# VH-VL binders against Uncharacterized protein AF_1118: the designs that were tried, part 50

Target 1, 158 residues: Uncharacterized protein AF_1118, of Archaeoglobus fulgidus (o29147)
Amino acid sequence: EDFSMDAEQLAVVLLKNTISNLEMSNKFVEILDNSGSDSVYQNLWGVIYGALAVMAVNNEVTTALLDEVSKSQELSSKVGDAINSLGENSTVVFGDVNGSKGLTLILRKESEVLQNGSYPYSDNETLSEAYARVVAEFTSRSVDFIVKLFSKIDEAWV
Key: E = the ipSAE of ESMFold2; O = the ipSAE of OpenDDE; V2 = 0.75 times the mean of E and O plus 0.25 times the DockQ between their complexes.

## First folded at step 25 (VH-VL; framework fv_rolinsatamab)

Design CC6 (from BB4 with heavy chain S30T T57K Y102L, light chain T53D; at its last read DockQ between E and O 0.07; V2 from the best seeds 0.00; counts 0 for: pae O 8.8 > 2, off the site)
Fold by OpenDDE, fold request of step 26:
Structure CC6 (fold): chain C 158 residues (1-158), chain A 122 residues (1-122), chain B 107 residues (1-107)
Amino acid sequence: as target 1 above (158 residues)
Amino acid sequence: EVQLVQSGAEVKKPGSSVKVSCKASGGRFTSYAMSWVRQAPGQGLEWIGRIIPIFGKANYNQKFKDRATLTVDKSTSTAYMELSSLRSEDTAVYYCARSDYLWSGRNYFDYWGQGTLVTVSS
Amino acid sequence: DIQMTQSPSSVSASVGDRVTITCKASQGISTYVAWYQQKPGKSPKLLIYWVSDLQSGVPSRFSDSGSGTDFTLTISSLQPEDFATYFCQQHNSYPLTFGGGTKVEIK
């Protein structure tokens, strides 16, 4: 299997991924808004709390793992070596101020793709149009959603 | 529920300009795109352009790009279409039409204004 | 630009008749075709926004089919309120374009 991809292709894929994520977020908001139930927002706080609780537990586990790593010279050395390798290759990985390589190159290409405006996203719209669309929709709906959600915060924690 | 109400008929001289308004009600103005479509007497429909109200960004039919200007007033949920350098062949009924572009990315029109007749004659 | 060639330009029919209107695109547009009904002095009304997807409130006697370049709108049994002009529209590419229209008249 060939995994080769040039910078422009990667930029397009990344943008498509971002657009897709925003579309999913917008869809989620739409579903909640269309539920017709005020209790959905209260329940959403329950979900959010659950998610945060899971994150907290995960952080505890992570901390425990890090403690274990710190007690092992071998494991600590491996982590140190990884950090050193990343540092030694920072220009290759992250790029430079000119965007000639690494992540900065990808970001520059992403910018160029968006500025070009000729790349297709679907049969109906370009990549730039799609990006603008989902950003606009998210912006338009996010404020109302936030207000609705926060208006139920007291009810969620009765 | 959703209504698009356009301004009244216009009579213009060649070379002048006309500005038609379209006021939206019953829906979220910034959640949809507004297009303008015209229809000459006894003729088909011709797409002029589309504007995204939340950004104020417009896309035009190349045929009208140099003469048409689309704008919006978000505070009044009103879209505007201005057409300059009018000629006799611009005589038509002009429609504003809503599309669910921001959500679906699609460009079909589920709601239309009642139309505004613009007559260009010397 | 994508041209939508609609035929016939007019058709005379009686109540109960089956009416078929065709729309041909100058290039492939997948299934991105909408159909509208327009009565004299009125704005167009959306009938179908996607192949086989009727707009809410549209009678089931209206149907469409097609893919690529050839599309058809069918009224299975013409009713008195169906005498009007019908338009196809492609929403595949900019600029958006419409067919020339088909006037369904009383025979």
Scores: ipSAE 0.012, ipTM 0.586, lowest interface PAE 9.0, mean pLDDT 85
Fold by ESMFold2, last read:
Structure CC6 (fold): chain C 158 residues (1-158), chain A 122 residues (1-122), chain B 107 residues (1-107)
Amino acid sequence: as target 1 above (158 residues)
Amino acid sequence: EVQLVQSGAEVKKPGSSVKVSCKASGGRFTSYAMSWVRQAPGQGLEWIGRIIPIFGKANYNQKFKDRATLTVDKSTSTAYMELSSLRSEDTAVYYCARSDYLWSGRNYFDYWGQGTLVTVSS
Amino acid sequence: DIQMTQSPSSVSASVGDRVTITCKASQGISTYVAWYQQKPGKSPKLLIYWVSDLQSGVPSRFSDSGSGTDFTLTISSLQPEDFATYFCQQHNSYPLTFGGGTKVEIK
């Protein structure tokens, strides 16, 4: 593929992809729910939806934690030492605490893109607005599924 | 309502160039990519390339990369396609078409311009 | 480049018939296929996009299926307004490529 993108442009593209995947997961669940005459489809749908919600939430928490670590010289040094203990190429793969390369660069750029309220997502939403919307929708549906599951486990255990 | 309005038909001689415009309205120009697709008379569709207005970056089908140039003017929400060194085989209707700019998924074309006939003849 | 081979190139059918159009990709493209309808003198119109979702306003008689390399568009009960040319398009990788088209004609 003959594309060249800097880290910020790549972060925008990847974030649009994440939002789009969460939207499609919600739409897929809604289609199955409306067409769902089969409990097997409903069970699979809940597992897929729950996994995607956990992924989305974990990415935000991880980014926030890396940002807080970067603000402390003591914590930055301890994290850097831990990464370097993984081997000679640990910085190439994981990046550094300041987010200058590797995976931490991508995560830092995604966080910066989300904090920038001017990046557009669609005709009427920014990336920040769309991300907040899809995460909230995903989380609420995942909670509803888990509550239903635990309710049925309790009934079966009586 | 999203609309893509293209410039009018062109008649050109072999060896010359043509520049077709595509003005977008009713949507947010910088949220999407703009592709150019052509259709020779009685034939199928051929993707020329796309441009991402927010970045100003274009990518081309290898077949056209030596002759095609895609640009945008964000202030007027207008995309442009220029094709140089025209041949009679370039006679076609040229469409602009809107898509997302993902690595996968939503890179299909949800809105199309009305088409611009470019005729290349001696 | 991923080649999309579409068949048949034309089909003659009556109102109410079930019509099936096939596209074969030269490589696996997962489910990343879109389908378009084009009437003479008009631009293509999107019918179906990623994950077999219908475009808004598209009748439910249109459906698709497939994954990997073999994909099918089905019109379950052909209507007079469905006589047109249909194209498949892969959106898995660049360059984006189209099938050669299938003209659906009356009788």
Scores: ipSAE 0.317, ipTM 0.684, lowest interface PAE 3.5, mean pLDDT 76
ESMFold2, look of step 25: ipSAE 0.205; ipTM 0.646
ESMFold2 (binder alone), look of step 25: mean pLDDT 89; pTM 0.924
OpenDDE, look of step 25: ipSAE 0.000; ipTM 0.566
ESMFold2, fold request of step 26: ipSAE 0.180, 0.304, 0.262; ipTM 0.647, 0.663, 0.668
ESMFold2 (binder alone), fold request of step 26: mean pLDDT 89, 89, 89; pTM 0.922, 0.927, 0.925
OpenDDE, fold request of step 26: ipSAE 0.000, 0.000; ipTM 0.579, 0.582
ESMFold2, last read: ipSAE 0.270, 0.241; ipTM 0.661, 0.643
ESMFold2 (binder alone), last read: mean pLDDT 89, 89, 89; pTM 0.925, 0.922, 0.925
OpenDDE, last read: ipSAE 0.006, 0.007, 0.012; ipTM 0.583, 0.582, 0.590

Design CC7 (from BB4 with heavy chain Y102I S104T, light chain T53D; at its last look DockQ between E and O 0.03; V2 from the best seeds 0.00; counts 0 for: pae E 10.8 > 2, off the site)
Fold by ESMFold2, look of step 25:
Structure CC7 (fold): chain C 158 residues (1-158), chain A 122 residues (1-122), chain B 107 residues (1-107)
Amino acid sequence: as target 1 above (158 residues)
Amino acid sequence: EVQLVQSGAEVKKPGSSVKVSCKASGGRFSSYAMSWVRQAPGQGLEWIGRIIPIFGTANYNQKFKDRATLTVDKSTSTAYMELSSLRSEDTAVYYCARSDYIWTGRNYFDYWGQGTLVTVSS
Amino acid sequence: DIQMTQSPSSVSASVGDRVTITCKASQGISTYVAWYQQKPGKSPKLLIYWVSDLQSGVPSRFSDSGSGTDFTLTISSLQPEDFATYFCQQHNSYPLTFGGGTKVEIK
């Protein structure tokens, strides 16, 4: 059995490793367990989903970014410059809104994989169950860190 | 479930090469890293390197970088480890070992082959 | 390279004894330690892949603890099938490295 890689297969691979990286993300976060208000979680889900989607494609880059930002407040400008550059070239890098190419194709395939609750993550969990668990755990442990990170990115975009 | 079946024992002369195979069978689709680990008689475990089949990339312990070559034949689901310029110190059991995760921090081995004894003797 | 120093090199113990094995990393590796059991003539078998995360089918008498550089594996009540050699392994960074092993023998 050989296996050619298409967007769905890549999405499953990247999603599995992104879930695993989020389980390990405690190393990159300086957040107290009791840091979130309920209203913050509703506002933060969109930001977390966006960050997780980027992490699903570029785990090594995203991990290095989070590590450097967590160590230095001065790196907010560097992160912001990178985000601005991606925004100016968004169709080339991210693809179109219909998810037919680029990063948006991979993100659409990941969403489709999660909607299909049959893909396993472990003996006891599907990918969908594990994803929900790690996002909830990540949010609970990291809300202050992520809010600070994206607040600094927003400031760099001004 | 995943099974890793290795090729049989080999006896080699110093200066020659050996190529050990590791055929994977069973299991569901997942990414993985295939590592090679050796164990000299009565000694501990030594990591030689790993290959990530979906990317075709290998990473080697620097100790073996100039002598080891890791490859994968995707059509047969078989990984290979070739070790050249053999010396008597290379006498060991060679294992293939699989990790279902390809990034560091989770590169532990939940599946192991049965081992292949390579004896280097003149 | 991260060196894993494992002690003791051997332990003589009786069924029912508590056995503790230690590993020390030459630099911090967070909780990224795996523990393996190996019986003579057999391949290693994964017991624990992160601190406190037992592999499926591993008896609950196996536990571990530690973070950073100092790690322990504990067998709370030794059983006849537990006489084997045990290895720690760090999976924090390449090259992946193993401890020297601890042989648990019947007394």
Scores: ipSAE 0.005, ipTM 0.516, lowest interface PAE 10.8, mean pLDDT 70
Fold by OpenDDE, look of step 25:
Structure CC7 (fold): chain C 158 residues (1-158), chain A 122 residues (1-122), chain B 107 residues (1-107)
Amino acid sequence: as target 1 above (158 residues)
Amino acid sequence: EVQLVQSGAEVKKPGSSVKVSCKASGGRFSSYAMSWVRQAPGQGLEWIGRIIPIFGTANYNQKFKDRATLTVDKSTSTAYMELSSLRSEDTAVYYCARSDYIWTGRNYFDYWGQGTLVTVSS
Amino acid sequence: DIQMTQSPSSVSASVGDRVTITCKASQGISTYVAWYQQKPGKSPKLLIYWVSDLQSGVPSRFSDSGSGTDFTLTISSLQPEDFATYFCQQHNSYPLTFGGGTKVEIK
């Protein structure tokens, strides 16, 4: 960790990172919800790892890409299919709890960058407004996702 | 057998509002999304919006975003569409249409209501 | 918005004829096109919701093809009950949009 940054500066950096991560995670969940594949809900672990991976990639290019993907069922379906197809190789792709490989390694490196650097956040709204917005959106999306999962269980039971 | 039964024909004045109902039976209401589509006389089909009953979330065609309101009553398996500030060009048959959006994300419509004629005239 | 241009607007045909209806999307929509049949005074009926995916109970004489921007619905041998208006619909992106329709009439 870089302790040369004062508490307020660090708080700002962390907040910006959190906002970005939540937005990207929300978009990722949206993509999965519209993937056209029920199997994504059966591979919840994959979704979790994927979401974490998305959280680790906070840049304008990725955000723009996710936006475009979410607007198209074709692209969403491709992403969903890709995730499902990589399910059997989850350790290689998503890594392990120690962050030694795959996407977990990226997460660990991202954490290092966060501790030693700063993130720009591209939204024109105030930081507080952005935080409130993304928290609300992510919460809503998360609840929807959970309800879907539950509905799937009931459907499977019947 | 899935059936969607809509409310009866409406005659409205310009500037007023109309609320059309769509009661679903023979299926799991909360497992599907409900869209509303209208068809002006002799014209094509126009998508108004979609609501997901279990979430209560709606997505609207931008054209109708400020005038259309979609709601559901899960206890009666009924979907509602309210359209405000009616104009003569809103004269059309309005359909509720079911889609399996929740799980597949697909927005094609496998079941339709019988339609509700809404006539807007002074 | 994705515009769906459907052609022809009408076609006169006889029983046994091959009828082809085309739908062109203003942008690429993969294979996410549905086709509907509508008879006068009735609601649209789903025929195909994905290329090569027919709705249950739809006769095999109905088929579709296409990807990207150009799509076709084909009735291999027109039957008396097939005289109706047909619509294409893209379900790739919001807002959902329909073609203008093709009326298949008796010659």
Scores: ipSAE 0.006, ipTM 0.577, lowest interface PAE 9.9, mean pLDDT 79
ESMFold2 (binder alone), look of step 25: mean pLDDT 88; pTM 0.921

Design CC8 (from BB4 with heavy chain Y102L, light chain T53Y; at its last look DockQ between E and O 0.05; V2 from the best seeds 0.00; counts 0 for: pae O 11.4 > 2, off the site)
Fold by OpenDDE, look of step 25:
Structure CC8 (fold): chain C 158 residues (1-158), chain A 122 residues (1-122), chain B 107 residues (1-107)
Amino acid sequence: as target 1 above (158 residues)
Amino acid sequence: EVQLVQSGAEVKKPGSSVKVSCKASGGRFSSYAMSWVRQAPGQGLEWIGRIIPIFGTANYNQKFKDRATLTVDKSTSTAYMELSSLRSEDTAVYYCARSDYLWSGRNYFDYWGQGTLVTVSS
Amino acid sequence: DIQMTQSPSSVSASVGDRVTITCKASQGISTYVAWYQQKPGKSPKLLIYWVSYLQSGVPSRFSDSGSGTDFTLTISSLQPEDFATYFCQQHNSYPLTFGGGTKVEIK
């Protein structure tokens, strides 16, 4: 398994990874272009760059994932919708400067592991899985929001 | 349309191992998680574990963590489940099931394989 | 582990009947429940997922409700093709778990 290492080892790897901001930015642009929503550019470019900074902790994994997303209209649409629908609520997923939530919380926990050697997780979830889960929850909340809005629109004419 | 095609039925002796395959087509294999779920005759569904192809990371039901091994071949869009130290109670239909975990954050299964009957008998 | 207690185990009903299946979680799982239909010799089929949206191709007579620990699947007017076994599944946390199933049989 590519990411079967423990949290401490993964944290070390993440800290040593080279970040290709340009490549990641290009992939996001491609995804956004495929999303079919121009409002994504208008509303959240600053958030996207912030997200790139956080997600770029593992450039190879992120690049591979983004490549796959960019090749799929469905996935691109999901990402686009997520960004557009949640807007500035990206803090829920990517966190804040205090590392109180989202990916920044995970990164803070990684730092704690490196500093004191304490494993921050009590279950069988790896850091990589936690990372993926947090990112996924971003999309999940967006989809839920869209469905709810659609339902309310329909009710308006029923 | 997404299709999951599993390998054929297996008959095994107790103590042996079985490896079931699940080939995915019509979708982005690496963008979805693959779970394995079994169903003993006349019984309910039991989750064995899931793997995320893009990461190669698997999460197992504690009940199976010592006997089940999930792997993937991304080049062929095929998921594998190997179950060792087989017992009679492992006799069941084994399903591969796809979830949009990577993007939805949840493991509900929108596509299923046709199932593979594994019979364990002496 | 989160146990999903499904009831009833079986129900006899006639075409046109309203059928309600209940699934109770051993702990709070928000709204993260999916429902499946399984016919003999076939794989489970997803009916409803966590966003309370019907899977494409699923008739509108199927609906779900609930949050926390108590969830229900309702078939408003049973059709001949609806006789099958139905399962609930929580996707709140690992390990993923299913209800024991409810077999909807013809009366």
Scores: ipSAE 0.000, ipTM 0.571, lowest interface PAE 11.4, mean pLDDT 78
Fold by ESMFold2, look of step 25:
Structure CC8 (fold): chain C 158 residues (1-158), chain A 122 residues (1-122), chain B 107 residues (1-107)
Amino acid sequence: as target 1 above (158 residues)
Amino acid sequence: EVQLVQSGAEVKKPGSSVKVSCKASGGRFSSYAMSWVRQAPGQGLEWIGRIIPIFGTANYNQKFKDRATLTVDKSTSTAYMELSSLRSEDTAVYYCARSDYLWSGRNYFDYWGQGTLVTVSS
Amino acid sequence: DIQMTQSPSSVSASVGDRVTITCKASQGISTYVAWYQQKPGKSPKLLIYWVSYLQSGVPSRFSDSGSGTDFTLTISSLQPEDFATYFCQQHNSYPLTFGGGTKVEIK
């Protein structure tokens, strides 16, 4: 009756959560894009969306997002501060470089699950299909928004 | 369209067991979790547990852990709930209900079975 | 276990009235609340999840609000098909728990 979740099962659950979070984040972006004039509302939801997007970004997300961040000194500095805070806990969180333990094992298993292509996500999609869809939508709808948001995050921290 | 069809009503004696089935159609059975929720006459809803078909793993409300058993048959897209050591207070409508199996606490029920009345009486 | 206390237990209202139903959680549950409609002899039907996310096909007269421990469901202009019992559910942590229900009746 004591059930354990192996690394593959955990990877499936984490991928479903990541996809679901990105779907909801994309819905927030759509609401913000179609919103009226309330700049306080737009700025607040922009900050919330940016934080959720950074937290929800899978390691397999395209270099396009990271490339846009690298074009901005302000964004690069704020991302660097967040990475430093995470890095202070890196052994506890990330595990080893060979992907045999910790987060690196989970990330390797996520990659294997996505490459397999057979794990289901919804009534009509596998995990890999859903992941590709949400990443494509995230990338196509959000690059300018995320750059703008990180500019606003930097501004809010001064 | 997703449909959850449950087995028919049952009348049971105290101390016996009941096994309720829930057949899913119109969706992908392996993409979701199946929960069981009961409603005593004139009462609210009570979550019994859930099972994830692709893992075969179940999680139970502690109240039912020693009496409830959740299983699935993936080949027939059917979930089962067995409740043992029945008492009169177990008289209720038992529902199967579909949810996601997200870690983030987004476990709400988008589709429900029609319910199965289980009556426990002498 | 997180207890969901729902009030009122019943409300008598006329078509066109605004109806408000509340749920209070015994602990903070963020925005992880769902609302269900149940008509006599029928199974529950999902209306709203994750506070403010309307299920497809649910009329815009249904809305909710809240965060933390206090949540409300509002029907802005009651229609004849809205006479039913309504339940809240927290989906923050296991075991999943429901409010006791609010019966909305015709006056």
Scores: ipSAE 0.045, ipTM 0.612, lowest interface PAE 6.7, mean pLDDT 75
ESMFold2 (binder alone), look of step 25: mean pLDDT 90; pTM 0.932

